VHH binders against q96fz2. Designs and how they scored, part 172

Target 1, 269 residues: q96fz2
Amino acid sequence: CGRTSCHLPRDVLTRACAYQDRRGQQRLPEWRDPDKYCPSYNKSPQSNSPVLLSRLHFEKDADSSERIIAPMRWGLVPSWFKESDPSKLQFNTTNCRSDTVMEKRSFKVPLGKGRRCVVLADGFYEWQRCQGTNQRQPYFIYFPQIKTEKSGSIGAADSPENWEKVWDNWRLLTMAGIFDCWEPPEGGDVLYSYTIITVDSCKGLSDIHHRMPAILDGEEAVSKWLDFGEVSTQEALKLIHPTENITFHAVSSVVNNSRNNTPECLAPV
Key: E = the ipSAE of ESMFold2; O = the ipSAE of OpenDDE; V2 = 0.75 times the mean of E and O plus 0.25 times the DockQ between their complexes.

## First folded at step 10 (VHH)

Design O15 (framework vhh_8pnl_2; at its last look DockQ between E and O 0.57; V2 from the best seeds 0.00; counts 0 for: pae E 2.3 > 2, unsure alone 61.2 < 65)
Fold by OpenDDE, look of step 11:
Structure O15 (fold): chain B 269 residues (1-269), chain A 120 residues (1-120)
Amino acid sequence: as target 1 above (269 residues)
Amino acid sequence: QGQLVESGGGLVQPGGSLRLSCADAGSIFSDYDMAWYRQAPGKERELVARIYIGGSTNYADFVKGRFTISRDNAKSTLYLQMNSLKPEDTAMYYCAKPYRYSGSTPLDYWGQGTRVTVSA
């Protein structure tokens, strides 16, 4: 996964992240560093995206089932990194393969500390290789959307003109991530950064791309992944697998340029 | 819930200019795409111009370079500079956030509108 969309306004995003804590109380996640959130139809690595994480990471003795929403840098910077510039990392940390997560120090260490997060997105982009050509067709991939009585069939948007109606009650994609905290050697603010865990693609996506983000489907999966106080690393890792509960549509080549930040990026062609 | 308030409408002669403003007193203005719509008597509401969070713009075909949409995020204000106005541009002009909120009742974020009349 090298490109996502996350363009919902902060207030809408917050409401979309409503949840119940372990006591059954309805809650909204609190924001940390909300000013770092920049809505975009075209998010690339090194940009900031909103993630959910347990409140226990910030507050001692907090209820670990409570959630915080925070923009973090896409591309994990390990806490042990000693260079002053994160761009000097010699390995790619945009994604973490599920099969080697425990073999890579950069991911194993923060995971062992319970630094699990849920990366939020409207969806993600993948490019299908066209047989016989060097051309790639981009696709937008997301959760199936619930049909509302007013909007008709909201599944895969059939036309650009009806696409805006689909966003009235958009279900966000929830991807499993690992985050870390890095203190610059020269001082300054602590950098929070994340990686997206990837798995082999489900059957439905296999023709588009061979890998997909580990998607946490449902509130229980999201809660267990976030609650590092009650759920062990071993138990959490059981949640990491391909899911067939995904849909997609072809989009224009507009998304190929990371500078393009318009609805045309994710609109069906 | 944000309240949009339009201003700047009025009576102008053909070929004249107006600048419309839309003040957003509600949510974080910079998080939203913004748009101007218009509705003439007996006609359907139509899109005039849209400005995206990334700063790019889209205009209706009838604009033909006469109008410019812009935004000031610091002031939470949307603008529409209208030049070379024509009688056909006579309408109620509305500011809108193209986002709908899902609650018990979907809410459209529309202003009350400002009237533009182009007449000799």
Scores: ipSAE 0.697, ipTM 0.849, lowest interface PAE 0.5, mean pLDDT 91
Fold by ESMFold2-Fast, scan of step 10:
Structure O15 (fold): chain B 269 residues (1-269), chain A 120 residues (1-120)
Amino acid sequence: as target 1 above (269 residues)
Amino acid sequence: QGQLVESGGGLVQPGGSLRLSCADAGSIFSDYDMAWYRQAPGKERELVARIYIGGSTNYADFVKGRFTISRDNAKSTLYLQMNSLKPEDTAMYYCAKPYRYSGSTPLDYWGQGTRVTVSA
């Protein structure tokens, strides 16, 4: 997973993340560094994306079931990185394979500290390799959405203009992530950065791409992944597996250039 | 409700120019795609121009080369620079958020409009 859309305005995104804490109280996640949130139809690695994480990471003795929403850099910079410029990291940490997560120091160490997060997106993009041609067909991949019109399935031969109307009550994609905190050697603000855990593709996506992000389907899975105060690393990792509850449609090649940031990037072709 | 406030309309001669403004007091302006629509007497509202969160713009064919949409995120203000105005541009001009983002209750996406009259 190397490209996402997360374009909802900050207030809309916040409401879409409404949740219940351990006491059963309805809550909205509290923002950290909200000014760093940059909505986009076409987010690439090294940009900031919003993630959910436990309040206990920031506040001693906080209820670990309470949630913070914060922009974090996509591309995990390990806490042990010793150079002054994180862009000089030689390793690609955009994704973390589920099968080797406990074997790679860059991921095992933050995971052992409970640094689990849920990466938020409208959906993600993948490029299907077309054998016999040098062309790749991009697809936008997202949770099934509720029907709000007297029409067929979302994305089923709809015009691009109709796609603009589907953001009402959009169910955000919730991907399992690991984050770390890097302190510049010469001082300065702590950098929070994340990686998306990847798994083998499900049957429904196998014709598009062989890997997919680890999707946390539903509030129970999201709550358990975030709650590092009550859920151990071993128990949380049981949530990491392919899921079939996903849909997709083909999109225009406009999305190929990460500088293109318009609704055309995710509209059905 | 009533968060978008348009201004800058008026009476102008053919070939003249006007700059419309739309102030957004109710939301995080920089997070929203924005648009200008217009409605001439007896006609339906039509899209004039859009500006996206990334700064890209899109124009209706009938205004290409004459109108320029822009935004100032620091001032939470949307603009429409209208050049080479024609009598057929006479309409009420509306500032709008082109997409619905509410789960259960739609957001108030329309301003009250500002009147543009192009008369010989």
Scores: ipSAE 0.560, ipTM 0.787, lowest interface PAE 1.7, mean pLDDT 86
Fold by ESMFold2, look of step 11:
Structure O15 (fold): chain B 269 residues (1-269), chain A 120 residues (1-120)
Amino acid sequence: as target 1 above (269 residues)
Amino acid sequence: QGQLVESGGGLVQPGGSLRLSCADAGSIFSDYDMAWYRQAPGKERELVARIYIGGSTNYADFVKGRFTISRDNAKSTLYLQMNSLKPEDTAMYYCAKPYRYSGSTPLDYWGQGTRVTVSA
């Protein structure tokens, strides 16, 4: 998992993240640092993307079921990293394998601090390797959606009403992540960064790729993953498994170039 | 009613030019894909041009290279440069910001429009 789409305007994204706290009260997540949100149809590692995390990370005595939404850097920078430039990190932290998460200091340490987050996206891209060639077929992968009147290609929406219908009720993909906070040695602002936990792919995706992000399917799973005040690391890790509740379609090679930021990236072909 | 305000319409001769502007009073203009639509009397609104958050554009077939959509995110303003105008381009032109939030008042969805009249 190394490419996503997260393109909704921040106010639309916020409403898509409506939730209930432990008292049953309907709420929206509160933004931290909203000006760092950079929507795009084609997000790559090192870019900022929004994640959900517990309010308890920021406010003592907060209700740990309340959610904050914040942009964080994709590619976890461990708090112990000593160089001044995060690009000098000599190992890939874009993803974290679930089967070794408790063996890797880069992930075990922040996980032990309860630094669990939910990574948000419209969906993610994955490339199927074609036999006998080095050419690859990209796919856009996402939660099954409740059909709108216009159930075809997202790129076929030709009016504001069609755009609203396609995305107004979009169920965002919710992936399990771990984050850390790094203080640059020379000083400056604390860097928040995340990794996406991966698992073996479900049977439905196995023809595309052998790994998939750990998807948190439903509010109970999302709430338990976020609530480090009430849910232990041991219990939270039970939420990490493949899911078959996923769908996909082939997309054009426009998405291959990470500089292409256009709805064609996710349009069915 | 909306935060979008179109301007720059008017009366022009065939072959003339106009530049339409759409000012957005909101602070999140750069998050949105934007579009121009038009509506002639008795017709449905139709797409003229789109510009996406990444800067790519899409034009209706009838534009035929005559119009150019652009945006200035620093000024929260959308533009449509209209050249080689024809009488069939006569319509109300609307700026569109496609998202309306469930349960909220309409903001930034459609402007009030600016009238373009192309006549001999």
Scores: ipSAE 0.496, ipTM 0.768, lowest interface PAE 2.3, mean pLDDT 86
ESMFold2 (binder alone), look of step 11: mean pLDDT 76; pTM 0.767

Design O16 (framework vhh_8pnl_2)
Fold by ESMFold2-Fast, scan of step 10:
Structure O16 (fold): chain B 269 residues (1-269), chain A 120 residues (1-120)
Amino acid sequence: as target 1 above (269 residues)
Amino acid sequence: QGQLVESGGGLVQPGGSLRLSCADAGRTFSDYDMAWYRQAPGKERELVARIYIGGSTNYADFVKGRFTISRDNAKSTLYLQMNSLKPEDTAMYYCAKPYRYSGSTPLDYWGQGTRVTVSA
């Protein structure tokens, strides 16, 4: 899980994250640092991605079921990191294995502080090894989408005018993440950064890749993962498992270069 | 919501050039894929060119090699450079944010248009 798409404009993304708080009140998440959000069809580690987290992380008496949406750096920088440049971190924190999350200090400590987040994406990319060649076939992997007369699937969008319709009611992929807060030793703004928890691939994805992100399927799972004020670490970890509620299609090698940022990255081939 | 204002249209001779501009008074210009459409008298509106958030472009076959779409995110402005103009290019040209995904129709994101007339 090292490459995603999250291209929706900020206002569209916000509406796609409409939710109910604990009292049943309909809400939109409130933005923190909205100007740092950078939509892209091809997001790599060290770039910023939007995440949902509990309002209680920022406001001491807030309802823990209320949500903030904030851009965070992909690649968790532990609070104890003492170097001045986060890019000098010697180990890869892009993903966190579910089976060792309580054993690794970089993840155990922020998890114990309730620093759970939901990482948002259109979907993610994985590269399938092709037998007898050095080539890998990329796939775009995402939630099954509701097909309407106005909204087509990506697989059905074969013209520019059809592409506008596919995003009208897109169900965002919601991945379980852990974040941490790092204060630069030389001073400056606190850096918020996250890792995506990974699990063994489900049966449907096993031919593409052996690992997948821990996907939170539905609002109940999302709410419980975010609500660190009411849901303990132990209870939240029960939500971390493979899901079969996923679909995919093969995409062009255009996506291989992380500098390419066009709809061709996720278009079916 | 997003208020689009087109300018740069006018009367030109065949073979001439015009540069159209579209200023977006909205706050999220850089987040949106942008497009130019046109509508000739008695015809339906048709896509001329599209520019994506990453800078990639698509063109209708009838303008390829003659028109260039570009954007300036710092100025929240979309451009269409039109070269080698033909009488068939005569139309009202509209700036659009055609990737609006919920609520209002795409027409809510259309500007008022700017008129291009190519005539001897």
Scores: ipSAE 0.011, ipTM 0.408, lowest interface PAE 9.2, mean pLDDT 85

Design O17 (framework vhh_8pnl_2)
Fold by ESMFold2-Fast, scan of step 10:
Structure O17 (fold): chain B 269 residues (1-269), chain A 120 residues (1-120)
Amino acid sequence: as target 1 above (269 residues)
Amino acid sequence: QGQLVESGGGLVQPGGSLRLSCADAGLTFSDYDMAWYRQAPGKERELVARIYIGGSTNYADFVKGRFTISRDNAKSTLYLQMNSLKPEDTAMYYCAKPYRYSGSTPLDYWGQGTRVTVSA
C-alpha cells in the first residue's frame, strides 16, 4: 500500500471515528495538531495522514482505551535516526512486512514501545498488471458500505449533493500501523511518522496485487490494536492477517499522477 | 510495560565514587533508549546521561569525563558509574525510559529515584 484517499473534512472525519471507551461510553477522538490535517483523494508517501492512537501515549495516567487523532507523516523515521534531514533516510519505510516486523530494528523498536496506531483512509489504491502491456489498471479498494438507490454508490458522487450523501456514513478503512517519534538532533519540533503493516493479499484481491495492508475489521480489532496498556505486542500481532471483507472497483488513470487531487481519482470507470 | 527500580545511592566524600543501578522488570528493556536524570532540591530535573539501543552514549557537559552510562540487556539493568564526585552532584537520581513525546517535551516512564549525597 503506496497510495490512499482520505478526503473527508475534519468534522466529518471526527464523527466517522466515533467509538466506545472501556466503559461503553460513546466518545469522539481528541485532536492533536488538527491544522496539519490535509484532506486529499490521492495521498502518497511523505504526506500527512490522520491516525488514531491511545491517549496514554500523551498523558501518563490516561485510560489506555481513550483515543487521540493526529496527523502523522507517511514513512516512518526511526527515533534513532542521526541525520538532520529525514528525507535522507536510505530505507523505504512506507510499508512494514508483517512476517519481518520483529526482525527489522526500525519497526521492532517502536513496536516494543507500544507505538501502535490505526491509519485512517477512505480506501487505498493498487495497480493491476495487464498482460501484453506495461500499463497497469488502478483500483480503489475499501470496506463494503451501506448503500441506497439514490446515494451511497460512489459512481453517483459527481455532484455536491450526491457527494455529501455518499460520505455521510462512510465506513473508513482502518489499517494497522506502527509509528515513531523523531527529535531533530539540532532542535525543532518532534516528527511523528508511521508505516502501514502489510500482509499477503486475500483471495478477493489476489488478481489485483499480491500484498495488502493489514486491515483491522471492526471496533474490537481496532480497540485491541490501539490499547497498548492492556494488550501486549504478542497479542496485538495476532490481529495482523489478510481480510476478505473488502470491495473494489476500477478507476481512471487520472489517479496515477499523485498531483491529481479530484473525485475523479476514485470514481468508477 | 515494566517497573523501574533504582539502587546504589548513598553518602560519599568529595572525590569518591558510586555505581547506580536501575532494574527493569519488563521484557523489552533492550528495545528502549535509557537515561539517567537528576534533581537537586528546589531545581528542575536535568538529563545526566543517555544510552541508545545501539550502544552510543550522550552526556551532559557537567559530567563528561567523570560519569559512564552502560547497560546489560541480558539482565535488563541500566548503570551509572560516577567518579570524582563533587558536592554539586548531590541530588535524587532517576532512571527513565523515553516512552513517549508531546511536542518538544519528552514524556518518560520514571523510576522512584535513589539519593546521592556528596559531603565532607
Scores: ipSAE 0.000, ipTM 0.102, lowest interface PAE 19.8, mean pLDDT 83

Design O18 (framework vhh_8pnl_2)
Fold by ESMFold2-Fast, scan of step 10:
Structure O18 (fold): chain B 269 residues (1-269), chain A 120 residues (1-120)
Amino acid sequence: as target 1 above (269 residues)
Amino acid sequence: QGQLVESGGGLVQPGGSLRLSCADAGFTFDDYDMAWYRQAPGKERELVARIYIGGSTNYADFVKGRFTISRDNAKSTLYLQMNSLKPEDTAMYYCAKPYRYSGSTPLDYWGQGTRVTVSA
């Protein structure tokens, strides 16, 4: 997973993340660094994306089931990184493989500290290799959406005038992530950065790409992944597996250039 | 949040120009796709123009080539430049944040509008 869409306005995104804490109280996640959230139809590694994480990471005595929403840099910078410029990191931390996550120091260390997060997106993009050519066909991949009388379907919405109706009750994609905190050696703000855990593709996606993000399907899975105060690393890792509860459609090559940031990036072709 | 206040409407003769403004008092202007709608008396509201968070635009067929939508994120203000105005453009013009969420939370979805009258 190397490209996503997360275009919802901040307040709409916040309400889409409404949840219940352990005591059954209805809550909205509390923002940290909301000014760093940049909505986009075409988000690439190095950019910031909103993630959910436990409030206990920021407040010593907080209920670990309460949630913060914060923008984090896509591309995990390990806490032990010694250079002044994160872009100098010599290996790719955009994704981490589920099968080796406990073997790689960059991921094992933050995971041991409970630094689990849920990466939010409208959906993600993958590029299918076409037979007999070097061309790749991009697809937009997302949760199946419940159609309401006031909403449209992304597959049926063929005009910009009807585009907003698709998003009113959109179910955000919730991907399992690991984050870390890096303190610049020469001073400055702490950098929060994340990686998306990847698994083998499900049967439904196998013709598009051989890997997929680890998707947390439903509030029970999301709650257990985030709650590092009550759910151990071993127990949380049982949530990491392929899912068939996804849908997709082909999109135009407009999405190929990460500078293109329009609804055409995810519109069906 | 995001109370919308439209201004710039008025009386103009056919072929004239007007520039509409929409000021957003909220803290989330930069996060929203923004739109201009219009409503003539006794008719449904119709989309005139939309500008996306990435800066791309979309226009209704009946205004293409005549109207230009733009935004100034630093000023939290949306604009609509209207050229070559026709009597058919006579309407109340509304600024909108098209996204909504359900519940009892009050939404400042529509502004109060600004009136455009095109007549000789």
Scores: ipSAE 0.000, ipTM 0.342, lowest interface PAE 12.4, mean pLDDT 84

Design O19 (framework vhh_8pnl_2)
Fold by ESMFold2-Fast, scan of step 10:
Structure O19 (fold): chain B 269 residues (1-269), chain A 120 residues (1-120)
Amino acid sequence: as target 1 above (269 residues)
Amino acid sequence: QGQLVESGGGLVQPGGSLRLSCADAGFTFGDYDMAWYRQAPGKERELVARIYIGGSTNYADFVKGRFTISRDNAKSTLYLQMNSLKPEDTAMYYCAKPYRYSGSTPLDYWGQGTRVTVSA
């Protein structure tokens, strides 16, 4: 997983993340650094993406079931990294393989500290290798969307263009992530950065790509992954597996260039 | 409704120019695709121009080559530069954040409009 769409405005994204805490109280996640959120139809590694994490990471006695939403850099910078420039990191931390997560120091250490997060996206992109051609076919991959019953037509007083109607009640993709906190050696703000855990593709995606992000399907899985105060590392890792509850459609090659940032990137061809 | 405030409309002769502005009092301006719509008396509201969060633009055929949409995210302001104005451009012009999600009302994202009259 190396390319996503996360284009919802902050207010809309926040409402899409409505949840219940352990006591059954309805809540919206509280923002940290909301000004660093940059919506985009075409997000690549090193850009910031919104993640959910437990409030307990920031407040000593907080209820671990309460959630913060924060933008974090895609590409985990380990807390032990000694150089001044994170872009100089010698190894790729965009993704973390589920089968070796407890073997790699960069991931094992933050995971042991409970630094689990849920990476939010509209969906992600993958490029299918086509036999007999050098062209790859991009696909936009996302949760199946539940149709919301609509009353009849109302006059064209608002008449927004067709594209925004598909996003009414959109179910965000929720991917399992690990984050870390890096303190620049020469001083400055703490950098929060994350990696997306990857698993073998499910049967439905195997013709597109051999790997997929570890998707947390439903609020129970999301809650257990985030709640590091009540759910151990061993129990949380049981949530990391392929899912078949996914759909996709082919998209235009416009998405290939990460500088292209329009709805055309995810529109069906 | 008090989040979007349009200005810059007025009376102008055919062939003249106007620059419309739309100021957003909120903190999320840069997160939204933005649009200009217009409504002439007795007609439905129609899309004039759209600008996406990445800076790409889209125009209705009847304004292509004459109007230019732009934004300044640091100032939370949307612009519409209107050149070579015609009597047919006479309308109330509305700034919009044309996004709706779960319980949002259309009126949450509309300004009250600025009037453009093109007449001798």
Scores: ipSAE 0.274, ipTM 0.638, lowest interface PAE 3.8, mean pLDDT 85

Design O2 (framework vhh_8pnl_2)
Fold by ESMFold2-Fast, scan of step 10:
Structure O2 (fold): chain B 269 residues (1-269), chain A 120 residues (1-120)
Amino acid sequence: as target 1 above (269 residues)
Amino acid sequence: QGQLVESGGGLVQPGGSLRLSCADAGFTFSDYNMAWYRQAPGKERELVARIYIGGSTNYADFVKGRFTISRDNAKSTLYLQMNSLKPEDTAMYYCAKPYRYSGSTPLDYWGQGTRVTVSA
C-alpha cells in the first residue's frame, strides 16, 4: 500500500470517527496538531495522514479507550535514528510486512511500547499489471458503503454538489499501523511517523495486487488495536489478516502522478 | 431487526434474580463488543453494561455489584445475570451490537427487547 485518498475536510473527518469509549460515552476524537492535516485525493509516502491512537500515549492515567486523532508522517522514522535529516533514512518504512514485524527492530521496538495506530483513508490505490502490456490499470479500493437516499454513490457523482453528498456518510478505511516518535538530535519538535502493516492479498483483490494493507474491519477490531492499555501486543497481532470485506473500481491514469489532487483521481472510468 | 433476539425477562419480586439472553444469528458475534441497554417508560435508553471481545466489562453505577454481563462466543449468545433486583430496574432491556464498520458514526443493531418487571 503506497497511495491513498484522504480528502475529507477536518470537521467531516472528525464526525466520521465518532466512537464510544469503554464507559459507553459517545465521543469524537480529540485533535493534536490539526493544522498539519492536509486533505488530498492522492497521498503518497512522506506526506502527513490522520491516524487514531489511544489518549494514554499523551496523558498518564488516561482512559486507554479514549482516542486522539493526529496527523503523522507516512514513513516510520525509528526513535533510535541518529542523523539530523529523517529523509536520509536508508530503509523504506512505508509498509511493514506482518510476517516480519516482530523480527525488524524498527517495528518491534515501537510495537513493544504499544505504539499502535489506525491509519485513516477514504480508500487506497493499487495498480494492476495487465497481461501483454507494460501499462498498469489503477483501482480505488475501499469499504463497501451503505447506500441511502441522502448519500450518493461515488459512480453517480457528476457535479461538485453531488460529490458532497457522497462523502457526508462515508465509511473511512481503517488500516492497522505502527508509529514511532523521533527527537531530532540537534533539538526541535518531536516527529511522529507511521508505517502501514501489510498482509497477503485476499481472494477478491488477488487479480489486482498480491499484497494489501491489514484492514481493521469494525469498531471491535479498531478498539482492540488502539487499546494498548488492555490489549497486549500478542493479542493485537491476531487482528492482522487479509479481509474480504472490500470493494473497488477502476480509475483513470490521472491518479498515477501524485501531484494530481482532484476528484478525478478516484472517479470510476 | 431479526439479527438479535432477547429473552429471559419476566415478573420477579424485589430481591429476586433473572438471567437475560441475547442470541445473535449473525456470523461475526465474536468480533463485536456487545452491550445491554434498558428503557423505562417515559425515559431515554441508557447503557446498563458492556462487554468487550477480550472479556473486559463496564457497568453503569446503578447496577455495579448486582449485574454481571457475560458472553458465549461458541453459542453466539450474550447474557446479563441480574441479582438483587429492585423496582427501579423495571424496564424493557435491549441487546445491542454495532452495525457500522469502524471510522463512521456508530450505529447499533437493536433487538425487540425483553421486559423485566420488579414488583411485589
Scores: ipSAE 0.000, ipTM 0.125, lowest interface PAE 17.1, mean pLDDT 83

